# VH-VL binders against Beta-1,4-galactosyltransferase galt-1 (galt-1), part 29

Target 1, 206 residues: Beta-1,4-galactosyltransferase galt-1 (galt-1), of Caenorhabditis elegans (o16374r189to394)
Amino acid sequence: KMSICVPALFGNGYDAKRIVEFIELNTLQGIEKIYIYTNQKELDGSMKKTLKYYSDNHKITLIDYTLPFREDGVWYHGQLATVTDCLLRNTGITKYTFFNDFDEFFVPVIKSRTLFETISGLFEDPTIGSQRTALKYINAKIKSAPYSLKNIVSEKRIETRFTKCVVRPEMVFEQGIHHTSRVIQDNYKTVSHGGSLLRVYHYKDK
Below, E stands for the ipSAE of ESMFold2; O stands for the ipSAE of OpenDDE; V2 stands for 0.75 times the mean of E and O plus 0.25 times the DockQ between their complexes.

## First folded at step 18 (VH-VL; framework fv_canakinumab)

Design c79 (from c77 with heavy chain I50F; at its last look DockQ between E and O 0.12; V2 from the best seeds 0.00; counts 0 for: pae E 12.0 > 2, placed apart)
Fold by ESMFold2, look of step 18:
Structure c79 (fold): chain C 206 residues (1-206), chain A 120 residues (1-120), chain B 107 residues (1-107)
Amino acid sequence: as target 1 above (206 residues)
Amino acid sequence: QVQLVESGGGVVQPGRSLRLSCAASGFTFSSYFMNWVRQAPGKGLEWVAFIWYDGDEEYYADSVEGRFTISRDNSKNTLYLQMNGLRAEDTAVYYCARELYESDLEFDYWGQGTLVTVSS
Amino acid sequence: EIVLTQSPDFQSVTPKEKVTITCRASQRISSYLHWYQQKPDQSPKLLIKRASESFSGVPSRFSGSGSGTDFTLTINSLEAEDAAAYYCHQFYNYPYTFGPGTKVDIK
């Protein structure tokens, strides 16, 4: 049905409580599988334990992945490898696959609609392989519910270059972090969605 | 039948304020992003401001940032542009434009415009 | 800011002939560009979205092409009603700018 790919979890910006909230909130929205790529030896003990708990309970697929990098440029190229691997894992298996970080949530705008209903509507045209959705930053509070608007918004800018994608994985040849680079056939489409039906909230810590 | 009707234009002196309104009908106003676009006499189009369907975020061209405020009242199906500190270069026909239901900046319906003239 | 230029500024064209209008962006904008038509004393109308996709109800004689920095609007077999100004509009990045316009008249 629906899956999430988290392309790489590096750095100290995440804690175990955020991972719990991410997994539980997306499960409530109907996400059936979450793929998480991380270098486990670089995570603290509470993070490792939390990820192992969810992996052992078959809530996530945890993939130990070491990126050989020292510079920001290598970071993005290394992330393309995890994005590509995750796309291939979902091709032929999952109807819709989201590509986002732990601090990003796809949220239906219309409160009476589920995430699946919203995505199904956006992909009603069978030639659409990818939807690119604008990012909205939310302050250093963790979003407790997909429909809540109580969080303080920290930025007033629509970010067309900092967007996230949901795709039909079987229709995508090359996927990036912020865009679909190539669909598998010329008549398939990538489209941009401005946020009238679906929004991506990016939650900044601290 | 979609309709957008601008009002509130007129002749004003530099430094004064005006408030433009755009009355919307024939569609679910609260589901659409709304924009202001202006056209100086004999010149091309200039995007002015953009507001989200729920009024949550608003964005402005550099030329008007800090002087103009876009807003909307979804209960009245009305878009507004508050224009403060008007300058001669703000003289233009001001259009409100509907942004397509599921798109970025596809302006599918425009009003007839209201003329703002800033002269001493 | 992304600057769009258009050429020519003005064309006078015999009916039934082809019109070609170009738009050039000051940086790469992928296909994030729309074309609008504005007839005399009227508000603009959307013609072509995302560089090449015809908007609903637009006559088939209108077509668009291009990606990156160079874009073209083509009117095959100009009709009298096509006398108008034509504007490109980029939606790649803030601020979302228009081209200066190309006026097309009937000879």
Scores: ipSAE 0.006, ipTM 0.470, lowest interface PAE 12.0, mean pLDDT 79
Fold by OpenDDE, look of step 18:
Structure c79 (fold): chain C 206 residues (1-206), chain A 120 residues (1-120), chain B 107 residues (1-107)
Amino acid sequence: as target 1 above (206 residues)
Amino acid sequence: QVQLVESGGGVVQPGRSLRLSCAASGFTFSSYFMNWVRQAPGKGLEWVAFIWYDGDEEYYADSVEGRFTISRDNSKNTLYLQMNGLRAEDTAVYYCARELYESDLEFDYWGQGTLVTVSS
Amino acid sequence: EIVLTQSPDFQSVTPKEKVTITCRASQRISSYLHWYQQKPDQSPKLLIKRASESFSGVPSRFSGSGSGTDFTLTINSLEAEDAAAYYCHQFYNYPYTFGPGTKVDIK
């Protein structure tokens, strides 16, 4: 029913523990498939082992991508390529697809509601193809796992520009990193949700 | 027994400032979202402001954005509304209301309200 | 913002008659709507939560229905104590908004 696309795991500062936490917490939230795009050659042994474990158990799908250069421009374009690939992979397969990084979590505001219930409510309108969701930043001062449980103090800031999206993949033609660029039909809608029911927590390493 | 008691209302001239308080008791104040809702004389309810349980997030109605500030002191079990640049249209009874994020975000308890009158 | 409208604005009803109040949202909001009752010279009180769930202590004669854009509050067999203003409220997104209210009087 729900999947996550994690673009551009290319030699970033993430460790194996972060990956475990991401996969486990999202699994608890009802995510069934996680698509991870990475360059296997750039991953350390522990990370490779961790990813392989989850891949073997069909909890994640590893997609090996190589970029010719890791320059700023290439990095951005590389992410768009992976986002597009992931969108297409989920078309006709999953009902809702999330686009977020390992340090970002979609979380319902209402404690008694599941992620799926929350998303279903937000997509009650059959013409809505995408929900652009505001971010709440959390300073990850504690550098030991589990990071999301130990770091609970958020910044007094809501980010409404660098948002993340949850989409109906079959309704989206072009997906960006922070927004849906194009829908397949003119009557489909891309809307923003910045508050009461759903948000993204972004754990910043500071 | 949950109680919310508003105070600080009164008569003020346009352009002046006023600070409302809502004293909470009978529950763990720091565990709840809080809101201000106002009602002009003979009119309907208007949501004014929302604040997160730890005070880290605030949301406002467009009509008061930039003029009003919602805040809270959890150590004192008190909710505040700082109202600056008051206008005649701000005349209303102001209610504080508790919101349940563990349920369905309903306002299950309301204060008695405090009257703010803005007139020259 | 999400705009809520209500119908009727005012209704004078004989005791024991059925009262129907409608609330319409400017967009689909699933079931993220509450109903509040406000009696004269009193604070608002929660009546119905999430479109159809009765709040604790609310008489069984009150019921809510609807989803999406159209919602209905029904009072079966109106009692004198039900004379009040009724407001729908959405919490689908910020800013929170209320309907304009429906005043119910007793004939």
Scores: ipSAE 0.893, ipTM 0.945, lowest interface PAE 0.5, mean pLDDT 93
ESMFold2 (binder alone), look of step 18: mean pLDDT 91; pTM 0.917

Design c80 (from c77 with heavy chain D54E; at its last look DockQ between E and O 0.67; V2 from the best seeds 0.73)
Fold by OpenDDE, look of step 18:
Structure c80 (fold): chain C 206 residues (1-206), chain A 120 residues (1-120), chain B 107 residues (1-107)
Amino acid sequence: as target 1 above (206 residues)
Amino acid sequence: QVQLVESGGGVVQPGRSLRLSCAASGFTFSSYFMNWVRQAPGKGLEWVAIIWYEGDEEYYADSVEGRFTISRDNSKNTLYLQMNGLRAEDTAVYYCARELYESDLEFDYWGQGTLVTVSS
Amino acid sequence: EIVLTQSPDFQSVTPKEKVTITCRASQRISSYLHWYQQKPDQSPKLLIKRASESFSGVPSRFSGSGSGTDFTLTINSLEAEDAAAYYCHQFYNYPYTFGPGTKVDIK
């Protein structure tokens, strides 16, 4: 029913513990499949082992992706490529697809509601193809795992520009990193959610 | 016995500031979202602002954004509304309301309200 | 913002008659709507939550229905004590908004 696309794990400063936390917490939230795009050659042994474990258990799908050039600016284009690939992979397969990084979590505001229930409510309108979701930054002062459970205070600012999207894959023609660029039909809508029911927490390692 | 008691209302001139307080008792204050809702004389209800339990998230109505500040002191079980640059249209009874974020975000308890009158 | 409208603005009703109040949202909001009652010179009180769930202590004559954009509050067999203003409220998104209210008087 729900999947996550994690674009561009290329040489990111994530460790194996971060990966475990991301996969486990999202699994608890009802995510059934996580698509991870990475260059295996650039991953350390611990991360490779961790990813392989989850891949072997069919909790994630590892997609090996190599950027032609690792220069400034190519990172963004690489992410778009992976986002597009992931969108297409989920078309007709999953009902809702999330686009976020390992340090970002979609979280329901109402504790008594599941992520799926929350998303279903937000997509009650059959013409809505995408929910652009505002996020809050959390300064991860505690540098030990699990990071999301130990760091709970967000910054005051709400981020409405660098948002993350949850989409109906079959309704989206072109997906960006922070927004849905194009829907497949003119009557489909891309909307924004201000955070009363759903938001993204972005954990910064500062 | 959940209780919410607003205070700080009064008559002020336009452009002045006023600070409202809401004293909470009978429940774990820090576990709830808190809201301000106002009602102009003879008019309907208008949501003003919300503050989350840890005080790290606040949201405002457009009509008060940039002028009002909602805050809370969990050690004192008190909710505040700092109102700056008051206008005639801010004249209203101001209610504090408890919101159940663990349920369906309903306002299950309201204070008696405090009247703020902005006039020349 | 999500705009809520209500109909009617006012109605005077004889006791024991059925009262119907409608609330319409400017966009689909699923069931993320509450109803509040405010009697004269009193604070608002929660009446119905999530469009159709009665709040604790609310008489059975009160009921709510609807989803999406159209919602209805019904009072079966109006009592004299039901003279009040009724407001719908959405919490689908910030900013929270209320309907303009419907005033119910007793004939």
Scores: ipSAE 0.896, ipTM 0.947, lowest interface PAE 0.5, mean pLDDT 93
Fold by ESMFold2, look of step 19:
Structure c80 (fold): chain C 206 residues (1-206), chain A 120 residues (1-120), chain B 107 residues (1-107)
Amino acid sequence: as target 1 above (206 residues)
Amino acid sequence: QVQLVESGGGVVQPGRSLRLSCAASGFTFSSYFMNWVRQAPGKGLEWVAIIWYEGDEEYYADSVEGRFTISRDNSKNTLYLQMNGLRAEDTAVYYCARELYESDLEFDYWGQGTLVTVSS
Amino acid sequence: EIVLTQSPDFQSVTPKEKVTITCRASQRISSYLHWYQQKPDQSPKLLIKRASESFSGVPSRFSGSGSGTDFTLTINSLEAEDAAAYYCHQFYNYPYTFGPGTKVDIK
């Protein structure tokens, strides 16, 4: 039981092709539910049609999200609200929940192992509430499924300031965009994974 | 036939540098992660460093970080270890080993090693 | 850093008897542990991958078990050629680490 939370779709830098790639590839990796937060009034027609198609086919849960005041004044707080809502939707329901953008994918380093097997291994210690790992920026398109490290042939760099989390939602009290801020009990912990088993790739256009 | 052949070892004074090489043949070198593992005389194995198959990621043991640099040239099928600021505790046989990410990251082939001795 | 310890440091065993080597990790590592054999004056060789899977060509007398923090390598009927040092190795997280080794000799 794995889910993804996409905390906000603002700025509309994503096209329908990117959304299709995101949903289909993560479904192939065993993601069972994808929660997407967006302001439906800001979506173009093709994007709205694509999201409606996947919502109608029970591939995603689309949540209409709008702010009562200026967006530039509430950027981080608005994302924190959607992150918190999504965390609560998964608490007691989903075993592992990922927090990432549409152009980001959590990928096992070991090609022969599934994402669920990899995550289960990283969370084998029952006191671990969250795992964070650094983004690897890749300027290339995905060439095959499931994701394979050999299928990527572009310039890469690692950015440690921008990490992404997978969590046990029932163990997290406060979740941020790039970290778990607080676990529910003193003996639960947040850990950083150094990248030997799991990597998150950020794929850029052009 | 898979082969890994290390070279570049020798006797050096503390504070000096050496560059080790590992020549690979009999397999597609650019498809494997590569590692250096060392063994001080009469002691156990100690992992030193890893480099991923494209040469874009590298990780080090704490004991060598900042002093050693792992690198690879996939066009020459060669792995390197640049060893700066050598210390007596760096005295060891240095092995190169390939790592199979298609399976479970096991070191399935090792070279015969090259001896580095750091003494005054 | 994940510290691996091994027990015993040394075993002297009569041929055909059972050998048991243990490895303990300083934190839980699931099954992300390999076992290597190193005969005198030779490079290490892979024996067991991912705690319990025999590598190709490894005699069936070698087996591995365990997960979490405690792991065991067993040689069910020791042969003379099995006199060697045995090392556990974790690949759960960087930096990778090895255990200090267990030397097995023939009585």
Scores: ipSAE 0.618, ipTM 0.837, lowest interface PAE 1.8, mean pLDDT 84
ESMFold2, look of step 18: ipSAE 0.612; ipTM 0.836
ESMFold2 (binder alone), look of step 18: mean pLDDT 94; pTM 0.955
ESMFold2 (binder alone), look of step 19: mean pLDDT 94; pTM 0.955
OpenDDE, look of step 19: ipSAE 0.879; ipTM 0.939

Design c81 (from c77 with light chain Y32W; at its last look DockQ between E and O 0.78; V2 from the best seeds 0.75)
Fold by ESMFold2, look of step 18:
Structure c81 (fold): chain C 206 residues (1-206), chain A 120 residues (1-120), chain B 107 residues (1-107)
Amino acid sequence: as target 1 above (206 residues)
Amino acid sequence: QVQLVESGGGVVQPGRSLRLSCAASGFTFSSYFMNWVRQAPGKGLEWVAIIWYDGDEEYYADSVEGRFTISRDNSKNTLYLQMNGLRAEDTAVYYCARELYESDLEFDYWGQGTLVTVSS
Amino acid sequence: EIVLTQSPDFQSVTPKEKVTITCRASQRISSWLHWYQQKPDQSPKLLIKRASESFSGVPSRFSGSGSGTDFTLTINSLEAEDAAAYYCHQFYNYPYTFGPGTKVDIK
């Protein structure tokens, strides 16, 4: 099993089509559970209907949450609460949990391999609790499903300050937005993946 | 008919530069990752560098990082290796190899190699 | 960096006998390892991919096995044309690495 935690969905730029794309494309990649944290009172009617549809069909778990602050440091602490809640919801339930925003996709490099096959290989060592991979910013629309690199138009840069994690939730004690802060036992590991087998892309509509 | 033909090898003094080329034909060059692998005389294989199909990403062995630059021109079906600050330990046969990301990242075809000798 | 070691460095073998070559990785790499063969004065060629899958055109006497840290290439009934160097190669993470090679010769 694989799941995704989206620790905060907010902003006036989000529309229903982007949420549909996120949910459908990740479902095609084998993601079985998607947790979305949002302040439902801030959503327009189209967005509410779309999220309700997916929630009613058990494709997502929608959690109503109001972030208390908007400063970078304070905002980060507010998001850590949703990250921690999502981590705990997946502990003992899901084998691998991804932490990403709604416009980010984990994609296998090997075209013929599924996301699950790729992640299983990266976690073959049973002591690995977390894999961290750098983001690659995409300033053009995706042309096909994100599990294919063939149709991606990208900027030529990789941002190491912003990384995303896939974890074994039962092995993580503290999870951050861009890193695993602490594993539950000293012999469990957090590792970085250099991008030969797995990439994470951040997409923009440009 | 798939072909990879390396060229540009030769004898060069330490500290100087050399540029290798690998001419590709018989396949869609822009659909493959490309690699340089070298082999010192009588020694084993050493991976040098990779460049992705679109030229957006490059990775290097520690031994050459900062001195060598891999590049490609997909309009000319050519892979390049710019080698600066050459040292005696860079003496080797240099192979280009294509990497199949549609399968398991295997190097399924290799060129014949070009010899680089770094000596006084 | 993932270090690969191979054993033995050199093996001289009577024709028709079994050859066993081992490769050990410095960390677990699942099955993300290939084997290459290089005959004297030739370019390398792919032999076994992903630890155990024979590449097209490779004789059935070649087989690969292993996962994690320990990998084995086996030649059942060595032929004269199998005299070559054999290299393991990991593609689990950058930088890519090769093992130091095992030279197999006919006794």
Scores: ipSAE 0.581, ipTM 0.813, lowest interface PAE 1.9, mean pLDDT 84
Fold by OpenDDE, look of step 18:
Structure c81 (fold): chain C 206 residues (1-206), chain A 120 residues (1-120), chain B 107 residues (1-107)
Amino acid sequence: as target 1 above (206 residues)
Amino acid sequence: QVQLVESGGGVVQPGRSLRLSCAASGFTFSSYFMNWVRQAPGKGLEWVAIIWYDGDEEYYADSVEGRFTISRDNSKNTLYLQMNGLRAEDTAVYYCARELYESDLEFDYWGQGTLVTVSS
Amino acid sequence: EIVLTQSPDFQSVTPKEKVTITCRASQRISSWLHWYQQKPDQSPKLLIKRASESFSGVPSRFSGSGSGTDFTLTINSLEAEDAAAYYCHQFYNYPYTFGPGTKVDIK
């Protein structure tokens, strides 16, 4: 019912422990599939082994992706390509698809409600194709796993520009990194959620 | 027994400032979202502001954004509302209300309210 | 913001009669709506949560229904003590908003 698209893992400094935490926590939240785009040649042995383990258990789908050049600007375009690919892969397959990175987590505000219940409530309107969700930054000062459990203090600022989206894949024509660019039908809506029910936490390494 | 007691209300002139307090007791204050809700004389309820349990997040109604500041001191079990640039339309009874984020965000306890009158 | 409207604004009802109050949201909000009761010279009290769940201590004559944009609060048999204002409240998104309220008096 729910899947995550993780675009552009491309040797971005994540370690195997971060990947384990991401997959395990999201699995606990009810995510069934995680699509990970990466260049296998750029991953270290521990990361490859970890990803292979979860892939073999059908918890993630690894998609090998190589950018022609890793220069400024190409990274952004590469991410858009993977986002588009992932959107299409989930069309007709999953009800809700999240677009976020390994250091970002969609979390329900209400503790007694599951992620699926929360998302279902937010998408009660059948014309809503996308929920643009505000971010809260967490300064990950503790550099040992599990990172999300040890680092709990967020910054005061709420990020409403660099948001992340959860979408109905079949309703979206074009997906961006932080917003839904186009819906398939004119009557479909892209809306923003201010954080009363759902929040994205972004763990920044500082 | 859960108790919320508002204080700090009074009569002030337009443009002046006032600080309201809400003293909480009978529960773990630091575990709850807290809200201010106001009610103009003879009118309905208007949500004013919310502050999360650790004071990390605040949200305001458009009518008070930029003028009011909600804050809390968990060590003192006290909620505050700093009201600057007060206007006649801010005249109301101000309630503090406890919100259950572990349930369904309902306001299960309310204070008795404190009256703020803004008049020249 | 999400705008809530209520109908009627006011009604005077004979004891033991059924009272129906409607709340309408400007957009679909699933069941993310509460009902509050406020008696004269008192603070508001939670009555119904999530559109249809009765809060602890609330008499069985009170019930809530609805989802999406249309919600209803029903008092099956009005008691004299039920004279009050009733407000719907959405928490689907910030800013939180209340309906304008419905005042119920006893004839």
Scores: ipSAE 0.892, ipTM 0.949, lowest interface PAE 0.5, mean pLDDT 93
ESMFold2 (binder alone), look of step 18: mean pLDDT 94; pTM 0.957

Design c82 (from c77 with heavy chain L105I; at its last look DockQ between E and O 0.69; V2 from the best seeds 0.00; counts 0 for: pae E 3.5 > 2)
Fold by OpenDDE, look of step 18:
Structure c82 (fold): chain C 206 residues (1-206), chain A 120 residues (1-120), chain B 107 residues (1-107)
Amino acid sequence: as target 1 above (206 residues)
Amino acid sequence: QVQLVESGGGVVQPGRSLRLSCAASGFTFSSYFMNWVRQAPGKGLEWVAIIWYDGDEEYYADSVEGRFTISRDNSKNTLYLQMNGLRAEDTAVYYCARELYESDIEFDYWGQGTLVTVSS
Amino acid sequence: EIVLTQSPDFQSVTPKEKVTITCRASQRISSYLHWYQQKPDQSPKLLIKRASESFSGVPSRFSGSGSGTDFTLTINSLEAEDAAAYYCHQFYNYPYTFGPGTKVDIK
């Protein structure tokens, strides 16, 4: 019912413990499939081993993706490519697809509600194809796992520009990194959620 | 034995500042989100602001954004509302209301309210 | 913001009659709506949770229904003590908003 697209891992400095925490916590939240895009050649041994473990257990789908060349400008475009690929992979397969990184978590505000219940409520309107969700930054000062349990203080500001989306993949034509660019039908809607029911937490290093 | 007691209301001139307090007792204060809701004389209810249980997040109505600041001291079981740049339209009874985020988001307990009158 | 409207603004009702109050949201909000009662010179009190769930201590004559954009509060057999203002409230998104209220008087 729910899947996550993690674009552009590309050996960006995440460690194996971060990956484990991400997969395990999201699994507890009811995520059934996690699509991870990475360049295998750039991953260290522990990362490869960890990803292989979860891939073999069908908890993740590991997609090997390489860029023609590594430049700052190409990184952004590479992410868009993976986002598009992941959107298409989930079309007709999953009900809701999240687009976020390993250091970002969608979390229900009301603790008695599951992630699925929360998302279902937000998508009660059948014309809503995308929820652009505001996020809070958490300064991850403690650099040991589990990171999300040890770092709990968020910054005061709410981020409403660099948001993350949960979508109905069959309703979206073009997906961006922070927003849904185009829906398939004109009557479909892309809306924003301010955080009363759903929040994204982004764990930053420094 | 849940109690919420607002204080700090009074008559002030436009442009002045006022600080409201809400003293909570009879429950674990730090486990609840806290809200301010106001009601102009003879008018309806208007949500003003919310502060999460640990004070980590705050949200405001557009009508008070940039002028009002909600805060809390969990060690004192007290909620505050700092009101700056007061306007005539801010005249209202101000209620504090608690909200438990572990369940549905409802205001299950309200204070008696404190009257703020902004008049020249 | 999500705008809530209510109908009617005011109604005077004979005791034992049925009262119906409607609330409409500017967008679909699932069941993320509460009803509050405010009697004269009193603080508001929670009446109905999540569109249809009665709050603790609320008489059975009060009921709520609806989802999406249209919600209804019903008082089956109005009592004299039910003279009050009634407000719908959404918590679907910030900012929280209330309906303008419906005042119910006793004839």
Scores: ipSAE 0.851, ipTM 0.920, lowest interface PAE 0.6, mean pLDDT 92
Fold by ESMFold2, look of step 18:
Structure c82 (fold): chain C 206 residues (1-206), chain A 120 residues (1-120), chain B 107 residues (1-107)
Amino acid sequence: as target 1 above (206 residues)
Amino acid sequence: QVQLVESGGGVVQPGRSLRLSCAASGFTFSSYFMNWVRQAPGKGLEWVAIIWYDGDEEYYADSVEGRFTISRDNSKNTLYLQMNGLRAEDTAVYYCARELYESDIEFDYWGQGTLVTVSS
Amino acid sequence: EIVLTQSPDFQSVTPKEKVTITCRASQRISSYLHWYQQKPDQSPKLLIKRASESFSGVPSRFSGSGSGTDFTLTINSLEAEDAAAYYCHQFYNYPYTFGPGTKVDIK
């Protein structure tokens, strides 16, 4: 009962190997649904084939997102619209929904516990609608794929201004990229997790 | 044999600084999170600080944040606690403790402690 | 921060009798709680992991239970060597915290 929303995949900054690793690792972590928003016209052929393969095999839900606004030769990233659409797709269906980019992974700190067990513990209080945690940056260029916690080079800081959320989608009214903007009821809460049980790692581009 | 030995404790005046060391042996030091835990005379345990296995992350109790700095040197198997702006309430026995991050985040081995006394 | 309280503060118990101590958290922490034993003038020793799992080498007379906000440590048949202070400790969130301790003495 876990899903991931990837609210935007634009351009060709990601290669097919990275997306395979993202999908396969998260599936092994127990993620049951991955929603990917992209403008398919902007994808290279290898990426397009990879996404089609996973979509045809029902591993992901691929949503073709047409950029809704263009001005002055600049394409506006419509991430807030895709976040809202993905939230609505999961409401009433998914117990926990993660919002992250392709180069980000939510990982339990306790290795003997699954991601679902960790998230369930963090949401044991039934009034909690979302958990926000800080990113730890990892330089993936120095380690071989696939992504792992054991990269030998990491950023030496936690960045609280760059955070990612996991939510109970039925309890969230308005979701942002880095925070939950509003819960559906006044007595539901958004909270921050300090990193003792759950981490989110951001792998830098190669 | 796992061993943790604290040193550097002593008597200091309020407002002064002191640096504690914890020498580790009998295990792969760089594979463990390390913690400082203190205990005022006749009182209970108080967690002070943690540093992750590679030194990338440090967290502190509210009572010491901004004054204390935890650090480690994995090449020398040594954990440190730099204590600045010491106050009377910092008087305690300071223990270092190792923590498994691949298990249940438990303090499975503790040192014998070193006493820090802050008084005029 | 997550505040832990313990009850009782102190108890004096006849050997071979049962000891029960409780720990209460100020918010739900699932089972992310350990129990430690500290004998006089010694360093603390891990006793129970994750509310209920005995650490290696801990006698079977020690057991733990609970989740959420309420936790219990039980010594089913007290031995003389069990005279100590007992602390609960949460690892749900930073900063970590300990309970104030429960001192158990032999009558």
Scores: ipSAE 0.409, ipTM 0.745, lowest interface PAE 3.5, mean pLDDT 82
ESMFold2 (binder alone), look of step 18: mean pLDDT 91; pTM 0.922

